# Ledger of designs, part 44: VH-VL binders against q58766

Target 1, 244 residues: q58766
Amino acid sequence: MIIMYAIGIGDNKEEVLKAYEKLKEEGIEVELIDNPKLLVDKLLDGEIDGAVRGSLSSSKVILYLRERIGKFYRASILKNPFTNGIFLLSPVGIDDISEDKNERIKDKIRIIEFASNFLKNYNIKAKVAVLSGGRLGDLGRNKVVDETIYEAEEIVEHFKGNVDIIHNGILIEEYLKDGYNIIIAVDGITGNLIFRCLGLICKIPGYGAVILSDKNVNFIDTSRNANWERYYNAIKFLIGGDFG
Key: E = the ipSAE of ESMFold2; O = the ipSAE of OpenDDE; V2 = 0.75 times the mean of E and O plus 0.25 times the DockQ between their complexes.

## First folded at step 18 (VH-VL; framework fv_dargistotug)

Design c5 (at its last look DockQ between E and O 0.88; V2 from the best seeds 0.80)
Fold by ESMFold2, look of step 18:
Structure c5 (fold): chain C 244 residues (1-244), chain A 118 residues (1-118), chain B 106 residues (1-106)
Amino acid sequence: as target 1 above (244 residues)
Amino acid sequence: QVQLVQSGSELKKPGASVKVSCKASGYTFTDYGMNWVRQAPGQGLEWMGWINTRTGDPTYAQGFTGRFVFSLDTSVSTAYLQISSLKAEDTAVYYCARHYNWDYFDYWGQGTLVTVSS
Amino acid sequence: DIQLTQSPSFLSASVGDRVTITCRASQGITRYLAWYQQKPGKAPKLLIYKASTLQSGVPSRFSGSGSGTEFTLTISSLQPEDFATYYCQQLYSWPTFGGGTKVEIK
């Protein structure tokens, strides 16, 4: 059996090609695919074992992936600056979860389940922190903030004691210091903003965004305009290489 | 009063199977995770894995991914450990222990001695 | 896999002595360490969790300290019922136990 991976190549070809050449030097077989539908079809039909979106259009690749496998969520994989491990931040797609309060609670519960299974496959025990818009003592200051606190408490209560899950408000830095490795944002907007601050501005090392689904899809989403190292690291992550 | 009561000791021959039970009382069974811990004679404690009592999804520690099966019957608040193809090296006391949020194992069963000999 | 090394492996002491047991982790585990007491033929009993929090009903002569990779269980004045084997356990990742420290009567 030959293990095959693919990177999507659209704009930003120079950086994708640098990643390709480095992987080739290391004996890692990677196909470059310039067609969004073909990338998805080859992955889902089993012709390749894992795929990175690379520099292909997000709207073309992600929309077609949704057509083929249905609803899914995205989680960014970032290095934890305090513990030398990784954490998943989800949701990070602005439209990944419902705008309706009760439906987004169900979405977050699914995200926690899928993210926990994802980490289990890497032999990592899930430690889940659910963010809200304030501290627990902030109740009564703002109706929207209150809603996020109640929502987070309901999610934690759903899991009871089987899962290591907490809500202690907005304090993401304390969660990361304590080794929490699944960080649940209030919604896709807040998750995306956290990612942009940590990953794009502060340049915390990252490995792309994984697909969280009831289907086992070995796919990492990456920015069109990434440095070659992000495409390289995404493939290395799919292979199961070191997270350093 | 939280209590975990395990089935009695077992004497088995190599190649046989055994099923150890752990019956919980005094709390909501599905609110706590259930772990299995092995202790060979004169040896320390070894975590074998756990089962999510809400979902029934087991997780096995490395070295316990074959002959060992965790299961539940939530209607009687009971967790089970089944060991197949018993070997002499499986001789040990087997404990069940519950957890909440992975902070601790606060209540343990009394242990079940499984002895495997010719 | 996070390995825990306890020291000493056994200890002989008298009633009234101050006893100190250490547990060292192979990597940082923040504060996610528990201590258990086990007497022969009995199940382990939780003493301390999150490195320093005393479980309900455990005598105040037991205390725990540490974070990161180095942890200590202290018994300030050893009592006859404290002669047992003590285990540390990390719960930061999939749980592992230390090798145990047997505290025997002198």
Scores: ipSAE 0.712, ipTM 0.875, lowest interface PAE 1.3, mean pLDDT 92
Fold by OpenDDE, look of step 18:
Structure c5 (fold): chain C 244 residues (1-244), chain A 118 residues (1-118), chain B 106 residues (1-106)
Amino acid sequence: as target 1 above (244 residues)
Amino acid sequence: QVQLVQSGSELKKPGASVKVSCKASGYTFTDYGMNWVRQAPGQGLEWMGWINTRTGDPTYAQGFTGRFVFSLDTSVSTAYLQISSLKAEDTAVYYCARHYNWDYFDYWGQGTLVTVSS
Amino acid sequence: DIQLTQSPSFLSASVGDRVTITCRASQGITRYLAWYQQKPGKAPKLLIYKASTLQSGVPSRFSGSGSGTEFTLTISSLQPEDFATYYCQQLYSWPTFGGGTKVEIK
């Protein structure tokens, strides 16, 4: 059976087409789909083996995907600049997790569980690092930061003893140096900022955002304004999953 | 005091199945992951996989998929290793060992010798 | 998987000797390395974790050092009860053990 992948093509057509052509040069066949629902339907119906949102509307594709498979989370896949491996960063959307403390904690727990299972499918042991809003020594300096610290500690306590998980404050650089491959941001805003700084400014290689769910869905979420390399890398990830 | 007590030695024929138990005491069973380690006669230690004692989710090392099954009975703080379709090469001492946050394996069972012979 | 190579595989020494065992990882594992002692017919016993942290109850003559890919276990003055097989283990990725080093009496 022929393996087939698809990239959504909305705006930013030139970049999507450039990725398409590059993949074609490598002998990789990709279908271009300009209909958000069709992209999702083909994927879920098994007509294609993997899909990249490409430059299609996030609100349309993600909403419809959620209607079809239920609630899911996302994690950005980034290359670790220290180890050359990959790490998952989540959450990265402004509304990916709840603003309610208790629900937010549950969301983060679910993210960790799904992300761990995701990595296990690639024969990678999860190493989870939970971010808070400051150094551990900053406790007491800021009420908001304190809450993030306590929340992180609660999450670590939930998994501690079974999962390789750590909370050492805001020191993301230390997490990455030590090879932690699941980074849990304080919230979607923080995660998005981390992504934008590392991926868009510092140009750390990335593969888009994977779906975190109890369902196995080969879907990569990409920005509608991404360059061709992002779309290209997303397909390449679906095909082979090069983790360095 | 923490203690892991495994079931007794087993003598099986090829093709048979065996189920080794590892009973934990002296601590909260579900707070620590449980590992299984194989050691063939005169050979080194080989990690077989682990089971999350909180969720029951098992992970098997390469080479230990299919015939090997990890399971739990949390009501009696016991982990199990089942090996089906036993082969001669499965002859080994099998250890359960708990770990803490993947820093170390601090407590081990006494080991269970499984001998597979025709 | 990450491979750990121990050296030497066999070591003959006398009581009072300084003994050094090396463990090399096929890739960087930072400090996620543990050392175990195993005596015949017994389960392994944890000695060192995080490359250099001595487990509670373990004699101070045991020490660990290293990071990245090169690690060492040192027994400053070998005692009669130290004749055993020693294993390194990495927990950076899925756990793997070294091949072991048997310390025998000379």
Scores: ipSAE 0.843, ipTM 0.919, lowest interface PAE 0.6, mean pLDDT 95
ESMFold2 (binder alone), look of step 18: mean pLDDT 93; pTM 0.938

Design c6 (at its last look DockQ between E and O 0.91; V2 from the best seeds 0.78)
Fold by OpenDDE, look of step 18:
Structure c6 (fold): chain C 244 residues (1-244), chain A 118 residues (1-118), chain B 106 residues (1-106)
Amino acid sequence: as target 1 above (244 residues)
Amino acid sequence: QVQLVQSGSELKKPGASVKVSCKASGYTFTDYGMNWVRQAPGQGLEWMGWINTRTGDPTYAQGFTGRFVFSLDTSVSTAYLQISSLKAEDTAVYYCARHYNWDYFDYWGQGTLVTVSS
Amino acid sequence: DIQLTQSPSFLSASVGDRVTITCRASQGISRYLAWYQQKPGKAPKLLIYKASTLQSGVPSRFSGSGSGTEFTLTISSLQPEDFATYYCQQLYEWPTFGGGTKVEIK
């Protein structure tokens, strides 16, 4: 059976087409789909093996995907600048997790579980680092930071000694240096900022955002205004799981 | 006094199945992941995989998929290793070992010798 | 999988000797390395974790060092009860063990 992948093409057609052509040059056939629902339907119906949102509307594609498979989370895939491996960063959307403390904790727990399973599918052991809003020594200096610290500790406590998980404050650089491959941000805003700083400013290679769910869905979420390389990388990730 | 006590030695024919038990005591069973390690006669230690004692989710190492099944009975703080379609090469001592946050395997069962012979 | 190569595979020594065992990883594993001692017919016993942290109850003559890809276990003064096989283990990724080093009496 021929494996087929698809990229959504909305606006920003030139970049999507550039990615398409580059992939074609490498002998990788990709279907261009300009209909949000069709992209999702083909994927979920098994007509294609993987899909990249490409430059299609996020609100349309993501909403319809949510209608079809239920609630899911996203994790940005980024290359670790220290180890050359990859790490998942989540959440990265402003509304990906709840503003309610208890629900937020549950969301983060689910993210960790789904992300761990995701990595396991690629034969990668999950190493989870939970971010808080400050150094551990900052406890007592700011009420908001304190809350993030306690929340992180509660999450770590939940997993106990089963999962390779740590909380060492806001020291994301230390997490990455030590090879942690699941980074849990304080919230979607924080995660998004981390993504934008590392991926868009510092140009750390990225592969889009994967879907985290109890369902196995080979979907990569990409920005509608991304360059061709991001679309290209997303497909390459789906094809071979490029981790290096 | 943390203790892992495994079931006794087994003698099986090829094609048969065996189920090794590992009963934990002296700590909260669900707080620590449980690993299985194989050691063939005169050979080194080989990690077979682990099971999340909180969720029951097993992970199998390469080479230990299919015929090997990890399971739990949390009500009696016991982990199980089942091997089906036994082969001669499955002859080994099997250990259960708990880990803490993947820093180390601090407590081990005494091992269970499984001998597969025609 | 990460491969761990121990050297030597066999080591003959006398009581009181300084013994050094090396464990080399096929890739960087930071400090996620543990050392175990195993005696015949017994389960392995944890000695050192995180490359250099001595497990509680383990004699101080045991020490570990290293990071990245090169690690060493040192017994400063070998005792009669130290004749055994020693294994390194990495837990950076899915756990793997070294091939072992058997320390025998000279």
Scores: ipSAE 0.827, ipTM 0.911, lowest interface PAE 0.6, mean pLDDT 95
Fold by ESMFold2, look of step 18:
Structure c6 (fold): chain C 244 residues (1-244), chain A 118 residues (1-118), chain B 106 residues (1-106)
Amino acid sequence: as target 1 above (244 residues)
Amino acid sequence: QVQLVQSGSELKKPGASVKVSCKASGYTFTDYGMNWVRQAPGQGLEWMGWINTRTGDPTYAQGFTGRFVFSLDTSVSTAYLQISSLKAEDTAVYYCARHYNWDYFDYWGQGTLVTVSS
Amino acid sequence: DIQLTQSPSFLSASVGDRVTITCRASQGISRYLAWYQQKPGKAPKLLIYKASTLQSGVPSRFSGSGSGTEFTLTISSLQPEDFATYYCQQLYEWPTFGGGTKVEIK
């Protein structure tokens, strides 16, 4: 009844092995898996308790995961620069949500539900902020901006009072200062750009991307070109939400 | 007018079970989250957890995951707290309280005294 | 868990006195603090939320202030009906309550 984790090993073997050795040094059982389908199968069949993609091909792992569990969304896990906590940014895949207006609202509602459940599994209370392209006082200035505001308001209205959810416009920095830990981007492009600015340019610490789904999938996606610390940190997060 | 009306006081022996009801009126029941709060005699307030009234999904605070069960009957706008295997230390007043967006608990039930004694 | 420490735990005051109760959080909670009044044998009643917003129907002699880790409830001129226990509550994360401040009439 040992808790088992796996990390995918493809290219970039040196960095994956460094992470493996550090984890072994700490008494953490990790299997190295070089086959994308095997990694996914062992996770979904319950042979391992959590998986990190590591340096395996994203296209092979993600495609097969979609074959096994169907539609899912992705959220980046980032450290909140104003607090000691984390936040989830979603969507971050450019094709994670629909292009159709009505369907993308439904996608965001599903993301909120799945992200909230993900945080609950780590004993974190969800605090949701829905971004738009402007503030309520900006209505009438630009039709595209107006549409994003109305869509954000519709999403908030859907949840009523059970969920801690707000829309106060584009002010992501104020949401983060107030401890909001689920940030819903306008679309996949916007989410991806926010991640690239915060994570890649400003180098806010990150823990990879989680799978948001109606299935319970304990999986973190990481770059194939990451340093060993990112692979190590992803495993530590899967174990208990260890933020470093 | 918004009201939360709880069931009456209960006198129980150790090992028994109790089910406290909280009937809501004057608002749309599924628009607000429902919380349970315990207050032992002479003690302060202790949050026990909540139930999402739209989904029925309960969340229990640390220490309340075993013998305590939250449930709903939305057809009669009622939340329930069930306590199994009652112990003497479960003697307390139990309150229901609603929230909106986790800003505050604005309406509370009148409380239900559960007394557990040999 | 975020711990809230209320001070004082107990105070005696006369009708007409200005009463100040403090609540300190173990970490920053922004302005996500509520104050409740509980009279003997009754449920708690919401007074203040978001640190300083007065709930509808609450007398204006009640006020709240603070942000971050330091919060204050003030009763500008204590009335006989204000004999009660007062609790702070944070809602920044999973809710927790302060230990309470019992206000007795001298």
Scores: ipSAE 0.646, ipTM 0.849, lowest interface PAE 1.6, mean pLDDT 91
ESMFold2 (binder alone), look of step 18: mean pLDDT 93; pTM 0.941

## First folded at step 19 (VH-VL; framework fv_dargistotug)

Design e1 (at its last look DockQ between E and O 0.01; V2 from the best seeds 0.00; counts 0 for: pae O 4.2 > 2, placed apart)
Fold by OpenDDE, look of step 19:
Structure e1 (fold): chain C 244 residues (1-244), chain A 118 residues (1-118), chain B 106 residues (1-106)
Amino acid sequence: as target 1 above (244 residues)
Amino acid sequence: QVQLVQSGSELKKPGASVKVSCKASGYTFTDYGMNWVRQAPGQGLEWMGWINTYTGDPTYAQGFTGRFVFSLDTSVSTAYLQISSLKAEDTAVYYCARHYNWEYFDYWGQGTLVTVSS
Amino acid sequence: DIQLTQSPSFLSASVGDRVTITCRASQGISSYLAWYQQKPGKAPKLLIYKASTLQSGVPSRFSGSGSGTEFTLTISSLQPEDFATYYCQQLYSWPTFGGGTKVEIK
């Protein structure tokens, strides 16, 4: 049986094509799809084995994907610069989790559950670090930051004794140094900013963003402005996974 | 039945502009990319570029930038090719052709002859 | 751009003959090659795609083979309606066409 993958092609065509050509050189069958709906439909209908958003519009692809499979979360896969392993960063979409406190907490809990299960499939033990908006010592300095701290504590309390989970403020560098492999951002904006800084500016290797859901969907969300390597790595990840 | 129907032949003078239409029917217009192919008299086929019918984003082949503009009217499932500042060398038959996932061009318009003569 | 070279440019044959047209790519294009037939005053018609897959509705006397840089279109038994110009097209990268092969009656 021939295994087929697809990459969405919108803007940034040159980079998508570079990835496309490289994959072809390696004998990997890839379709270029310029229709967001078609990309999702082919994937969910089983016509292709995996799909990468490529440079298609996120708002179109993600929206339609959500319509088809329901609520899901995304986690960016990045290389840990300290341990050489990987870590999942979530949320990374601006509207991936609720603005309501109680619902947001539920969303983060679900993310942790799905992310833990995701890593389990690759025989990786989940180590969860929950970010807040400041250092623990910053408590009382700003009400918004305080809320993030309390929220993080509530999440940790929820998983107490069941998951290796920690909250130690905003110290993402310490989390990564200590080998935590699930990083929960305060919200999608924060997560997206973290991703952009680490992945796009510092050029930490990444594999795109995986779908976190109760459904198994071989879809990788990628930036429309990514280089060819990121698109290429996304497909390679779908093929066999690469955790360094 | 899938059909691509192009506008009729054009006779233009050098420096003028022409706009060729390609009306699609029998399928969802925005599901397939549309290509433009040029064929000078007695010559071979030359790919000019394509337009994403969903996003409206055009891509032009080398040699077809500047004077050549791809556009859409999705409300009537029509793609357009506009050529400005026409030259004698632009005399050719122009085809629209849809592609499927960049595997093939399965349906073509009947072609539009554009003749540029003083 | 990927260059496609067809050979021969012209071919004279008789009805019933076996005809073979070759298309060579300047670099490897895997199987992303299509063949088209064009008759005078008509648009090209898709015959073969993915190097060897016959398009629906195309007679079985047409066949394609090859991979990488060498491809062939074969007409097992030339029919009167097969006298036309044939083009190869690569879709490994941005599409390019071969120079064409005109099949004429001997």
Scores: ipSAE 0.026, ipTM 0.616, lowest interface PAE 4.2, mean pLDDT 93
Fold by ESMFold2, look of step 19:
Structure e1 (fold): chain C 244 residues (1-244), chain A 118 residues (1-118), chain B 106 residues (1-106)
Amino acid sequence: as target 1 above (244 residues)
Amino acid sequence: QVQLVQSGSELKKPGASVKVSCKASGYTFTDYGMNWVRQAPGQGLEWMGWINTYTGDPTYAQGFTGRFVFSLDTSVSTAYLQISSLKAEDTAVYYCARHYNWEYFDYWGQGTLVTVSS
Amino acid sequence: DIQLTQSPSFLSASVGDRVTITCRASQGISSYLAWYQQKPGKAPKLLIYKASTLQSGVPSRFSGSGSGTEFTLTISSLQPEDFATYYCQQLYSWPTFGGGTKVEIK
């Protein structure tokens, strides 16, 4: 059986075509799709096995995807700067999780479940770290910080020992050094800011953003104005989790 | 006391099926993950995979993704390993073992010898 | 898969001897290593987890050390009941076991 993938092509056609040609030279069949609805429909109807947004408009593709599958979360795929592996950072959409404190705990639990299943499909054991706004020794200094610490502790308790999950405060660098590969941000704003700092300022290699939902959507979101290597790497990730 | 008690030895012909049980007692069954480990005669230990006892979701190690099925009955705190289309190389002792936060396998069943011969 | 190499494969020793068993991982596993003792016809028994934490009820003559890729199990003064096969196990990724070290009477 031939496994089929697609890259969205809108603006930035030269970079998308360069990625397409490199993949073709490696024997990887990729369809170029210039219609946002068609890209989503072919993916969800099973006509293609995975899709990269490519240079299509994010608002058009993501809006239509939400219309088709409902609520979902996003996770950024980043290279772990201390190990040879990847980690998922989630949430990264600024509005991905609820404003209500109790509902956002439920959102984070769902993110952990979906992200763990995503990694399982790549034969990666989930190691989950839940961020809060401070260190454990910071309790009592600030009411908002305290609330984030208690929220993180409740999430860890939910998983009842089946899952490798930890909360040790705000110490993202220590989690990454120890190989934690699912990093749960305090909220979508925090996750987005972490991504911008690590990926855009510090240039940590990234592989795009995945859709986390109960619908098993094999989709990677990429920048409209990326270089060809970004589109190429996203497809390589979809086909086998090739991390270089 | 924490105990994992497995079903008794099995003698099977090639092509048959077997279902090994592992009954847990002395702890909250859904708080610990359940693993299956194989040991062929005179050989070392080989992890086969695990089942999340809270969600019921199984995960199989590479090489165990076909003929091996993990399942649960949480009402009786029991995990099961089913092996179909038995081959001679499936002859081994099969252990269940629990984990907590992937730090250790602290309690093991006594093992179930499955012998496959014609 | 993360490969674990135990050395030695066999060790001959007398009661009272200090015994050292090494486990080397093919990549860094932080401190996610456990040690087990197995006697013939019996299930493995947990001795040490997280590289150096002694399991409840295990004699203090057992100790573990190491992090990253190199780990050691030490029995400070070997007792008659310690003649067994010892396995290391990593739990950093999907678990794997070392090949085992059989400790025999000299």
Scores: ipSAE 0.695, ipTM 0.877, lowest interface PAE 1.4, mean pLDDT 91
ESMFold2 (binder alone), look of step 19: mean pLDDT 93; pTM 0.936

